# VHH binders against Regulator of G protein signaling rgs-3 (rgs-3), part 5

Target 1, 363 residues: Regulator of G protein signaling rgs-3 (rgs-3), of Caenorhabditis elegans (q18312)
Amino acid sequence: MWRSYKAETPELADETQEVDLNLHDSSESDHEGRQSRSASITSSTSAPASNDVTLQVPITNSSATSPTPSTGSMYFIAGMFDGKEKVNREQPPMPTTDGVEYPRAASWAAGNCANVLNDDKGKQLFRVFLFQSLAEENLAFLEAMEKLKKMKISDEKVAYAKEILETYQGSINLSSSSMKSLRNAVASETLDMEEFAPAIKEVRRLLENDQFPRFRRSELYLEYLEELLPRSYAEKWAQSFEGLLGNHVGRHHFRIFLRSIHAEENLRFWEAVVEFRSSRHKANAMNNLGKVILSTYLAEGTTNEVFLPFGVRQVIERRIQDNQIDITLFDEAIKHVEQVLRNDPYVRFLQSSQYIDLLSKLK

## First folded at step 6 (VHH; framework vhh_5c3l_4)

Design z20 (from b1 with E59Q)
Fold by ESMFold2-Fast, scan of step 6:
Structure z20 (fold): chain B 363 residues (1-363), chain A 126 residues (1-126)
Amino acid sequence: as target 1 above (363 residues)
Amino acid sequence: QVQLQESGGGLVQPGGSLRLSCAASGFTFSDYAMSWVRQAPGKGLEVVSDISGSGGSTQYADSVKGRFTISRDNAKNTLYLQMNSLKPEDTAVYYCAKTTTHEFSSGWYLSWFDYRGPGTQVTVSS
């Protein structure tokens, strides 16, 4: 999430707010996303792509850097099974940092994946992530659909539509209704793009609900951001606790420090509440996330337990039991957690080798 | 110092329309994202819609998407909510809310609300 306020100093106007989510029980489960994708197909009442969580879009810089060439995903053209014993998958090239300022790259973590997909460098970084996660076929499908849409009606367009169906019908996980709609669209041969909409919408939902949240938390994205991070931004964290918490790279280094003093759960809880508030326009998602946060961080005896003043947890439990879940649910808890983080860990972090060494590396 | 005053509520039949206004003062209006928040009797707060400081970005709750339109006039320090195709379930007190963006040096835009107006009642019934 980001903003561009004119009343703030130029330094403050360049800052962006990133959202980072670490709610998964198994931090590195390779198969957890598959269960999430399946659940997302049935439970979502609105398409993630049609309702962006970000409320402020920066003035788009038309002065984009020239796109760097990429080799693409050649296996998705010919079928991924042709040379099983000689499977040679090459990672797509990493996007350069040339012409990318930190606020632009930081914005890729804000809202839904439309922000990253609409940026040439962001899309390439996401493609690299998807390749490493064995999920690049979802992005390749969307790119193929966009190419199909731009083609003039012709025998070549019909042939390409059939090629897309053959390539992706076995590799992308679509509901039977979306797959039927896709097959019917290709069989019509008039290629009404409206009939492709269900498949496109579902694939975009899979990217947004499964792969994109993992991308936000990935080491790949973190390393790209840290390479772009100006020293002046990190120096600003010494002047503002909120500036530290609002910065993706800052939170990572603070998290490492907090882990060393056995206080990481406080920052994890803070991040979970930020994600909870970001879901404010989706009542079912916010309700379910509130219950997950209670069970993960506020239940007695859990490894992630956050210690709150007597009574604060009881109020949250009662509100959840009474189905009184709204954006204010964790307000008192988050005030306490921010006070705990700000008063001692934050001051110690600024004096730590973790922070000092980071400042020494930045230019 | 911060003042928010809603107006435009009332009784309307299902399918009808209302336009809410919020007059803001005591802060630089264009620097802050604004929200419309509602509370039905005995229920929690629901964030109905948000709008960025410039007005360039808007978001809507799934329950009102396609029916409500948020807008702002920064020259007049006024926030608006156009409500069409009203349903009985839209019955609530509607609040104008300012974000806590300036509590964070980096401009945390989707922070908790630091001020709400007194509210305006909207009743949708036969």
Scores: ipSAE 0.521, ipTM 0.805, lowest interface PAE 1.9, mean pLDDT 76

Design z3 (from b1 with S57E)
Fold by ESMFold2-Fast, scan of step 6:
Order: sequence, then structure tokens, then C-alpha cells
Structure z3 (fold): chain B 363 residues (1-363), chain A 126 residues (1-126)
Amino acid sequence: as target 1 above (363 residues)
Amino acid sequence: QVQLQESGGGLVQPGGSLRLSCAASGFTFSDYAMSWVRQAPGKGLEVVSDISGSGGETEYADSVKGRFTISRDNAKNTLYLQMNSLKPEDTAVYYCAKTTTHEFSSGWYLSWFDYRGPGTQVTVSS
């Protein structure tokens, strides 16, 4: 960890530990998707009113005269096959918080998904998330492959490989070439682990690039972190504005408070600038994020407009237009936003039921 | 009263090497991520490399990957940057910086350097 938390995070020897799993390190399609989401006409700041598994899935299928009297939130459960079959899925149990200190759980969000997968409790929490996102078969497949790898060459190993293929060939989303390689490995009964490598690599990439980034942003993970948060950590927020902003759980509660006084956009802007600064080793990502931040928070009349002195906004616009983007691009703007947040909302937050109620339930 | 002092800069030929040092005081050195940042004449700041408090994680700008190595000696409160295969475009004032970190739903983010040293000049020229 960047903050010197190594005693509780074993050295994994994974040199890659790249930020590619970060939302803003995504391809152009992800940035385009992010802009579509940020440009939403009805950008709601309301907290989730119902459970975290509720999905907005519009029923607008044109293949039939499907009734669409009221299309709202609905749940999609994996295992549906053209209406003919529905597999009953049992939700995995939530991991307990016993024996887990806050910094350990916070480390599950760091780097790639190796940290969460190498922790028994972290992996279980991730499994619950994957079940809710209809992707638990990806983790189950990797676990099955690890079991297969540890087996001695035998009739039992061949039988297990066939069971793996039968179980997963219809549920995991693999390229045609990876699936053919997997089928060939099993069919030959040679069980050369090199023949399974393409499928294993592709499933790992799906978890790392698609599911793990969503897990880090999930209410499931946030709630688990909050259960572990020591009261002493939250008490220190009364002495340190920077401590509040630097803590994931703290920012969540501060955001709910700010939403109630119509000032959430200031915190969202602050968060966007931190993400921008974290992309400093990827010039293209940093340049793209700078432009997105300008259009989302600083352009006049936008839904999420952060009000800055005209001169501050103009300097940022000119630097972006002149392709003079570096880590300092938003320095003056963030100084202003931090001052605005610190002087009134922060003091009021510390006196709010949001903060006081949180402190009362922490140990 | 964070104090950071860089040293080891100088004039070097293209293809040469330099090792920069940064002496830190006024804070618990091992608890903080550290960065090397540079500024070439007429250009903006470029974050060259970052290192975690324990030294276990490092990151590099694409422009220096494979050529530069960041390291630290927590017993001596010292940060290092080993620069190999130096190019004229590496000419800059090099600063060491104490870096803030933030927990995020997108992982751990290195944010701003809340303190920077006075810098040391590196000139790569024939």
C-alpha cells in the first residue's frame, strides 16, 4: 500500500500491480460511457433507497409485443436460457468482520484484484458482489482451475476437467479461440495446463478490468468497510478536514450531508481532481480526464456546475486548449473548493446527525 | 516543518548516469509515499516516479520506464532516483516531494505533493 500498510498485506510478488482496473484508466469506450453517465439529464444525488441489487432494466424489446405497462427497476438473475431453463442460484454467505482490521479491508481496493483474491474474507465479499452482478462463474472457474492444477494426473483429474467444461462452457464469456483451446485440452485428455492458459488469462482479465472496478465502487464494499471503521478514525475527522476527505467511508457520509444542503458537486469535483492527479503517469488518460472535468463541473450551465471565480475557470480552459495539461491544472480551483467545503459544510457536518449517529454506532 | 533537500544533480553526457538523493526530516518518513517530480525549461511539472512508504510499490512515467529506478532507505530518511541512459529531454530541475494518499472507490489514489524540496538541476548535454 502507498500509505505503508504492509504488515497486513502480504507481499504478492505481482509486479504488474497496474492502475488499469481504475475506472479512468479505461479505453475510449469507457470514457465515452462515463461521459454518457455524467451527461445524464437526470443526474440524481439521492442515496440508494432500496437494496443494492436493484437494476434499471427497461423492457423495450422490439422482437415481440411484450407488455411494457410500467418499466422500472428489476432484477436480472443469471441462468436464464431462452425462457426454457432457469437455474436456481443460492446467494453466497456474507463474510464476517471477525479478525479483520480496517486497513486490511481497505487494501482490497488497491492495485489489481490479487489483494482481494488472496484474502479469504476479501474473496468471499468479492464472491457475494459477483453473485449480485451475475458473474460469480468467473471466480468459480478460476477456483476450479486451481483445484485441477493441484490434482495428480489420474482418471479423476480427467473426469474433473470434463466436469469443468460441462459446468462453465455455457456460462463464462470467452472468445471463440479461448473456448476452442479449452475444449481441445479436455477432449485430448492430455490435461496440459498450457492448453488451459488462454481461458484462465481471459477470465482473469474479465475480473480485473470489468468486475473488480465495479466491486470497489459498490455499496456492498462500502458497507463492509463502515462496519470495520474504528471510532477513533472517525473521531479524528473532527480534528482534520484532510483526514475526512482522505477516507472512503468519511467521504460517503460527508457526501450524503452535502447532498442535503445542495453542495454535493463540490465534493464530486474534488474527487474528480484527485482521480485526475492519480493518472499523472498516463498522459493520454490525464488529458482526457482534464477535458471531462472541465465539461462536467466547470462549463457554464452544466448540471454539476461548480462555481469558481471567472479568472480561475478561464485559465483552466486556456491551458486545456493549448494542450498545457499537467498535475497543477486544477490547483487554484481545488484550493477554492476546499476552502468552501472546509469553512461551512465541514463544521456543520461535524454537528450533524449524519456524523453523530455514525460515531454512536462505531466501537 | 517538513524539510526536503535534493542533491546529486549536475552536467552529464547523453547515455550517462546520475543518482539523485533527497534527505527528509520533520515527519515519519516511512509512513508516507514519496515522489520525484521534474520541470524542464518552459514546460509543466512531470511526475517521474512514485514509491510507497514501505518501498514495496513503485510507479514510473512512460518517458522514464526502464531507465530510472526509484528507491528509499527508511533508516536514513533518504529517497533516491537512479537515472540511467540519460537523454537531452531529461534536462530539468528535479524535485522530491512528500505525497498525500486517499482511499477511493477506485482504489488508493496518490494525490498532491503537500511539500516539495528546492530542487536539483540535471543537464544532459554534450
Scores: ipSAE 0.573, ipTM 0.849, lowest interface PAE 2.0, mean pLDDT 78

Design z4 (from b1 with S57W)
Fold by ESMFold2-Fast, scan of step 6:
Structure z4 (fold): chain B 363 residues (1-363), chain A 126 residues (1-126)
Amino acid sequence: as target 1 above (363 residues)
Amino acid sequence: QVQLQESGGGLVQPGGSLRLSCAASGFTFSDYAMSWVRQAPGKGLEVVSDISGSGGWTEYADSVKGRFTISRDNAKNTLYLQMNSLKPEDTAVYYCAKTTTHEFSSGWYLSWFDYRGPGTQVTVSS
């Protein structure tokens, strides 16, 4: 699926998280033969399933209210300015599905947020998501930086840089050093773009580590993908359980069905193990996720308990205790869970109104 | 039938370089992500590097980042691992692996190894 949409941007060397400064440069994709890592993620902390596994249990057991909401918009801090009227934001238009094939849109969830930011329709869908989650200023800042970079007239460019600083200095979450660098860049009047790099990098990190993982899980993205999904793809799920589990739209409809028969925890466990395996390049993250999965899904009496054959859980417990955590940790457990899902729920799903109604509306 | 065959291993001094190759057959090579996986004596499996089917996306373990480079030649059905600045801790059996990827994973390259080769020994010692 991801084979049909390739990203070909230059790699930033020796970064623990890659930063691609070419936000909307489709002309750079024309460099056949370059190795690109702009779509690579080395951090497992940005993975949506780790947020469900790690954050769900602490929030459920300790707090009824989040103390610190996102500072995503300057208008959220308008109370600091007496007499300032809040501006009602206008919702960005939804991108059309015209000219978009399913694999292209599916690729927007792959790797880091570079794929979605480098696609005109993907970026627009992400903008709509960010508007709805009150975080659109992060994308607006990056787009303003790209516009500034392309400006040719020095006096106009200086004026625009000052406007950017005035607009964003209180709304985007920047470190004191990045903010100082940004102020110095604007004050220089020569506008050395290298001095803007720290702020650009930090804002991209915020988008990649918080907003993008939430976008991937959003109903907005799911509905866009479902509109593009060929009927033939969904028909193939009747012959391929692996195809069903591997498809985001398929898993969503299967999840709704599983929830109706009180078996959703098996699919949530499967998704958590998939995320655990994604952390295979980060030993500490993989080790931590393995421990969280054990406590969330395999500990006796938990609300998310997955039931395994005798001995399977004990082997996992011993491997974790002995610090023998590698990519194979959950192999036997996943084999069992897939068997459980395949033998009854999957067969029943294919006969359900959930699946039949989906097929009826697809083209 | 899927076949993977590694070559290029051997004995090398610390600071030296080696280039591993993996010849693949029995499947449409360009359609699948490929991995280099290693196992040091008495240790578990470590995924060293992953590469997408097109070669457009690569990932590296922190232990090898900046020293190793994964690449592929889809016309020759061959996967490569260029290993520079080798350390004694890089001593391991290195396996070429065909990787099953999942759409909408919370990260890239979340999968089992469908198949792995017989491995090639890399020994880094003075």
Scores: ipSAE 0.487, ipTM 0.807, lowest interface PAE 2.2, mean pLDDT 76

Design z5 (from b1 with E59D)
Fold by ESMFold2-Fast, scan of step 6:
Structure z5 (fold): chain B 363 residues (1-363), chain A 126 residues (1-126)
Amino acid sequence: as target 1 above (363 residues)
Amino acid sequence: QVQLQESGGGLVQPGGSLRLSCAASGFTFSDYAMSWVRQAPGKGLEVVSDISGSGGSTDYADSVKGRFTISRDNAKNTLYLQMNSLKPEDTAVYYCAKTTTHEFSSGWYLSWFDYRGPGTQVTVSS
């Protein structure tokens, strides 16, 4: 970091100001793909059953779930025989914390999944998560494509491309058009990597829209972050409510405390609004999240109901009904919720065994 | 006190170009991510583009990708938006915004802007 957090952000959440926001140019193609897939869905999205608020509509390739027969080989087509899954189901090793500072590990959850994939330790932790989630084939396919790209054009490269098709065509979910493009690319004489682009793009979207959001929220990632958390960071939460809310580990412990006093919904609402605001460049995602947040937290009688002044809730309901959803939608609601959390639960959290025990554990 | 002042707006024909500037004062400019936000007549706010404090990371709304470029000069405390291939639907008041970043389960990203300038009008018409 080129910034001195002690001098430039005294007693604030250092990690929120030490690492640059990871914004990726590939986000435009990810957004386009997400919108295209959403448009093909005939059913409207409903409110989530769980208290976690994320992108509600998963990306799916219904046409790609039917594997095609081998076109020119007597070899097995991957994914057609369940017994073959056992061959590649080995637990990958956990990455060590050696040489990793908290801001680096915290950055793995930034933006899209490129940050975690471009870090050797981050990619390994993500691989462990994917293995536990039965989704490791998506990462393995992308790694196979990178290996193929680096090979010189030869009979060996052609053989490897055919092996990749046989291994992954039945296990990765691709649209009919992407699968056809992949098969045509493998059949080509020159094996131009540009011919594999549709399949690579689609698998990256699946990781980005399904597995990566779940990784960010996983206990695996949280436990890795907590091992890296300096005691000094947690001590600063006593001086800054914003510092507490800005820290992934801090929010987790605050959430456990809030659950014990039956006020967890306020923090979950706060987190949902931050995610809503982060979707600012993805209009469909932002609109869908706004509606999900209303139905999950602000509708009367819901399990997760957050209590707002009537006028604040009414304005939000009206704006959603009138299709006036923008980044300001929850401004007054979040201001109220932050006041509620700051004035009583925050003060009590700092005096709680939850916080005191955590400080005693950290170094 | 934070001060943000936009300039460079005006009337331009479709296909034309404009360069917006935002002069910032009252805070350590290089420590904060900045955004360009616009509001078309009768529409809500649209976050057009974001840039990190160092200038190393940028992002754009789908409506402007490939046409607009955000940049900053930290030595001059100035944010820029280069707008090319302008369309009638780009007609809006453009605001410069100081933003905050938050660590969250989804990572490091701009969560909200805490101050906006008064805005500069951009009109694209034949």
Scores: ipSAE 0.565, ipTM 0.835, lowest interface PAE 1.8, mean pLDDT 76

Design z6 (from b1 with A61E)
Fold by ESMFold2-Fast, scan of step 6:
Structure z6 (fold): chain B 363 residues (1-363), chain A 126 residues (1-126)
Amino acid sequence: as target 1 above (363 residues)
Amino acid sequence: QVQLQESGGGLVQPGGSLRLSCAASGFTFSDYAMSWVRQAPGKGLEVVSDISGSGGSTEYEDSVKGRFTISRDNAKNTLYLQMNSLKPEDTAVYYCAKTTTHEFSSGWYLSWFDYRGPGTQVTVSS
């Protein structure tokens, strides 16, 4: 394959991650005020079988498996945390799907944000996402710096550097030291790129750790990816449960279906265990995530409770208590959850209007 | 049927070297990321190294970084682990593992060990 995602050079697991587990209810029992409403749509559950919503705090850096809320809702949420005045600006144009094959677009979610930034159409889609989240100036700044770097030393280059400072000094959120270095670099006619490095690094870090994790979970990205999905890929899901779970678009549609039958927590648990296993080279992150998964999905009476065979939860609890956490911690639990998902929900999904309608519109 | 078979383990003195091999069959080897996983006596499983299907990307656990080198020969369906400057703490059963990847997380190797071989014993002792 011209572009196999298993053959590309992604970052394996050496990224600090937080998991989006969808409800905040379990963490705020201690306060006398008691009124915790971290999840604005938790009240939408009429019968308390499943209460799955996306977390409202959008500033968390995470490789969460859940789809993000719509870009419009995300824009309003971001505005609540950003002290910047809400200004309606022109939205950048959506990139076309012309000339883009599914594996190329799927690769934009892999590793760090280098893959999406190094692809013309991927970068444009990311720009649309950033505009909707009031953060497009960060990408614009990096693009301006790249243009500056390519110019030969001249009065024109010095003038452009001053224009960059004038344009961005009030809109990008830099530390005082990075901003001072940027000002010093612009004041110099040599325009030493080493003096711009702190500002560039800080903006890249913000895009990588904040905006990019949210982008790859966004409806904007998922809708673009679905437009490119070959019918043959979706048809293979009927013959392979593992093929369905392994596909980003497939899991999205399966999740919607599972939510309608109040079984979404099983897929969310599966996704959380995949994230746990991805942390295999970071012992502290893996250990902490194991504890969060236990409290979120395996504690009795939680809204996200996954029901396991006798003794399975107790073994996990004891291993965590004894600090015996390794990649196998959830093996028995995940085996059971996969059986639960495969036996009834999977068969029903393949017979559902969601799946049949999807196949009908794909090419 | 997926089959993985490790070889090359043995007894070696501290500071010595060993090269482990894993022969793979039953799947398109170049399409899958591979890992070396070890288990020391009385300890849990530790993922020491990963390699992408093409061999273009590698990762290492901090305790082996600079000492171990993972590589693959896709023409021979074989995975390798070159182990240098061996320490007593490296004593473990070493497993070759095929990994399953998913599209929703960062990186192509974020998932679990789909299958692993029977293992080969490495003992580092005077």
Scores: ipSAE 0.420, ipTM 0.770, lowest interface PAE 2.5, mean pLDDT 76

Design z7 (from b1 with D50E)
Fold by ESMFold2-Fast, scan of step 6:
Structure z7 (fold): chain B 363 residues (1-363), chain A 126 residues (1-126)
Amino acid sequence: as target 1 above (363 residues)
Amino acid sequence: QVQLQESGGGLVQPGGSLRLSCAASGFTFSDYAMSWVRQAPGKGLEVVSEISGSGGSTEYADSVKGRFTISRDNAKNTLYLQMNSLKPEDTAVYYCAKTTTHEFSSGWYLSWFDYRGPGTQVTVSS
């Protein structure tokens, strides 16, 4: 839709600055050379549900090529996928923070993955994340396809297309139809890029719908943002509750604090409602997410239960039962949760070692 | 003081067309995203369409894509909704709404309607 980068600054949390987009609404044709806004909205509606899943496990493999003095790397453990080999096993270098200001890096989480892929530093950080998730080959494949597309038709281009097939046919997980289309495209004398479209679309969909939502909530991305965060931004959280909630790094530290006082579910509920409202143009996605939010946060005795006045919860339950799910479904609940967070946890957070220690290490 | 006033509603036959207008005052119109929201009898509020302050980007509910067109005239402080191929299911009170949006680094958008007009009735019936 539109984005407000000024909302990331504490002074301007309530201020809206629209981005003028020259893109037509997401149609199938808009999908080819531009960001898929439909896909990003779909990914967005899935993000809260995915937040409850831990997908990466640390390992202490002590890679000789590791550029950082870390004792381990992250990788996905799925016992039933034993025997899957990765094409690239070298850890890519971390991007520097040189020339990057906080709002630029904060924007990498916005929209769909095409935005982060169009930023040289953002793409490199995403590549590091994908390597840790054992999914780097998906990005490498898309980059190889872009290189192939830019080559002039020649014996060299044909050889490169064959090299791509040999490199990726065993590492990227494509449907039978997409793989057959890819093989047929490589066997073609013309190398029409439209023949590669099914494989490109499927890999892009995997990256956008699975990996990118995980990247947005990753420790890797959070640590990069924190290094860029000016102390002045964090200092202003003491004067603006909305500024704190609107800042990715601020929410993370507030979340850790809330966890220590057994109130994390209130912030998680708030974030889930934000995602719910983002799906307002897709009735099925919004309806499904509304039901998931009710069962996760508002049902009696759940592990993530948010305590609301009985009347507020009852109205939500009735509206869902009556199929009256709309953007306003959680308005009273979110108002109550914001009051709960602002009145005691917020004040205590500002006096906590969590916040004070953060301020002391920021520049 | 923010004021929004819808007009152009009425009775129309299925397959017909109607154009809604919303006159805005009390704020810098071009600085804010605007929405058309509707409510059918016994149903919840449905966000029909949204348009950025510049008019450069638009969004539509799946139920109206290809049939409705949102536009704005910032010089006249007016929002429009062109409704074509109307169906009985489009029968509702249509509201003009001023929208506030916060974008978080998570890529999520906190959007809410901080003001709505009184609405204009659209009835699609033979």
Scores: ipSAE 0.224, ipTM 0.660, lowest interface PAE 4.3, mean pLDDT 76

Design z8 (from b1 with K65E)
Fold by ESMFold2-Fast, scan of step 6:
Structure z8 (fold): chain B 363 residues (1-363), chain A 126 residues (1-126)
Amino acid sequence: as target 1 above (363 residues)
Amino acid sequence: QVQLQESGGGLVQPGGSLRLSCAASGFTFSDYAMSWVRQAPGKGLEVVSDISGSGGSTEYADSVEGRFTISRDNAKNTLYLQMNSLKPEDTAVYYCAKTTTHEFSSGWYLSWFDYRGPGTQVTVSS
């Protein structure tokens, strides 16, 4: 129906709501985009994509038996890095919020990691996150590869390629095949950039499929966003349920409220379905995530159980059992969950101390 | 009234090429991201490619990356899919789809693609 466009597409002229996870999948991304940045890698024959990389064990237990708060600590993660021999392990500086408007910072979570990597401050914040996650060498390697690609002087280029191999061969965990290709590329001294493609592709997949999804939900990114959040944005959540769900900071405060009324699983399910739909171009990742969502949120008796009408759950179970997983898998479930969240918890959230206290501290 | 009409399908040998077109009407074409979606016999829907409203960003399924190119002509309200190096596994009915979206910021949240054309059959066979 054309009428659904009017209901679902608000006036664009003055909209300032946060960029959501699926923005780049359905709208304009960066024109320099991830495709342009990785063109030389993506032109290669498809390596086996490890679509399993993004699958993390859900550790969001409402009974607080999960060590999540302590395991996410910067100090805890930094301490666990002890024993690395070749990594120059200096904590990168936090980017300032100076000159950054909220929509710019919110865009760093949209689609793939191209937006965050193409922004100077976004990339620096991601670097801090990667340092905390013991993965900063992956970003440093990609930056070194871009510098190598731009070099035109053969002697300098050969020397730099050898320096890259010495720096990263012991710190980046590459497959034997990718490491061999990297060694051969340096040894040839002709430095055909296509020979570096397997290593670059593998490192980019690690950042995209593992580190970037974790960055999006990190306390580091959330705290940076909240510092930038205008009071006027949070005030708009009172008039728009979609505005609340679309806002990263809004979802965080709504999640805390939902936890207090034992309904957090509905929002976490909503977020998981958004991530599932964002994986639509990676069949194995989408299939694996669909199965994880079923076992986490829809299996009877689990701690995160989302209660759906029996017929809705049964269809999802059957489709997964028959290996008929596609982007529509959770359509009826998400429709039901959005109604549940909108009708009671949303109204109560707007009247809660959680929301009122947030508004009082915003500028 | 939204109308989407695909064309350009047919029988092609493995390794061959086809170009699909989708004529759109009944909405402001440039305001919407568009997708090519396919369904092989006995299988679910596969989103093969997406393109933003301006055409400035594109995404591809792993199965077609490097072989297919999505593009659009906003002046002609037409979406295209250039398919090269076709494989028997590409045999499917191909649909163009308009996004059903929520606006959360400077772009769109893709809820689902429930507005599709009638489809065009692509058969890759020797």
Scores: ipSAE 0.483, ipTM 0.794, lowest interface PAE 2.1, mean pLDDT 76

Design z9 (from b1 with A33W)
Fold by ESMFold2-Fast, scan of step 6:
Structure z9 (fold): chain B 363 residues (1-363), chain A 126 residues (1-126)
Amino acid sequence: as target 1 above (363 residues)
Amino acid sequence: QVQLQESGGGLVQPGGSLRLSCAASGFTFSDYWMSWVRQAPGKGLEVVSDISGSGGSTEYADSVKGRFTISRDNAKNTLYLQMNSLKPEDTAVYYCAKTTTHEFSSGWYLSWFDYRGPGTQVTVSS
């Protein structure tokens, strides 16, 4: 009946496509943004003293404070104290590259972290990443639960369940309801794995929605992939622009090159649209991200401005106003941006020292 | 020539089940991620589910998680969508879609549809 999109480049038979968002991790709002605090002579004005405002009585509303404090998140690592002696943490060993082909390792960035967790070396690399982010307990908990599940019902299984609770109740960041469910499951002695499901689900969601996206764009993962990258794969980028953009290592080197010619915003926009498309299964997230992309990259005069033909931007604005946001919202814009990147920066990248030096060190 | 043909749609009661099929030809089926996409009257496209070339990776829209299951039979060049516990809001034209994403790639990366079938109507009502 119809073709929705026409492929411009033949499909990549031997190359893994992936998204790397390591240059796109900006969560600052305009009001939280980089406001200059330079040599202003505006002396401190004392805040008005609170004289008659005391909020101490609501019995039926205990949500006056943040109900879900993030206590293990990355933004609490620097300067955090627990008031106790420092724990001597041992870094997990790096997995070797022995027996790992590039497509296998590249697949660890795919989907919903299942590929990395189901691969012994991928899981080990992810464990090293989690150790560096002070979140290795989350993976250890899931591994403990899998071991518990495989045990036959016995006094040993009950003892192990109690050991898991004692080990992880103070280190993993679970909601009060999930923690109560976990405690009840251990106390009941039934040890049906369904009783542990809320805790397992919450920890898995934390790994999948917080730590796994960071892992995919980490220097640790990039360095592991680059060590495995065959020279022949990088050579194919000279004949396939889509192959370059689809390759984690290739996109990293292209990004460095683009930064040197002040065209990085085009790749950042491309990456933002890929993230928008990746949120396609979460309507509210996709809608919100679409609006953020419009304001960040398509607003006139901003530092991140991507220049589109007026008609293309106008169509996007109208679709957002009409609440017609779907996966196709940025199709024409990304097609234009890809043409911009392909026509000059891509050709120049292939002739650059960035690309030539990479080829020279690959095997 | 790439060809995709959906079948299995129809009228079903709320709480009922349907299994959609998509016969694919004109490309190496096992090498590509495939998707089910739907469009309700007057609404935009919704990507319902994606499946890798090997079938080892699957993704689902939040609206259908736990109710729909995507699968493929690479020997028969056929994509399936098992739909259980159907709701009136599942009423839509369902399209089988070939992505440009190779089997070793994530379904979220550069996943646009270079072809969609003609679609099959699913109506959920009493």
Scores: ipSAE 0.547, ipTM 0.833, lowest interface PAE 1.8, mean pLDDT 77

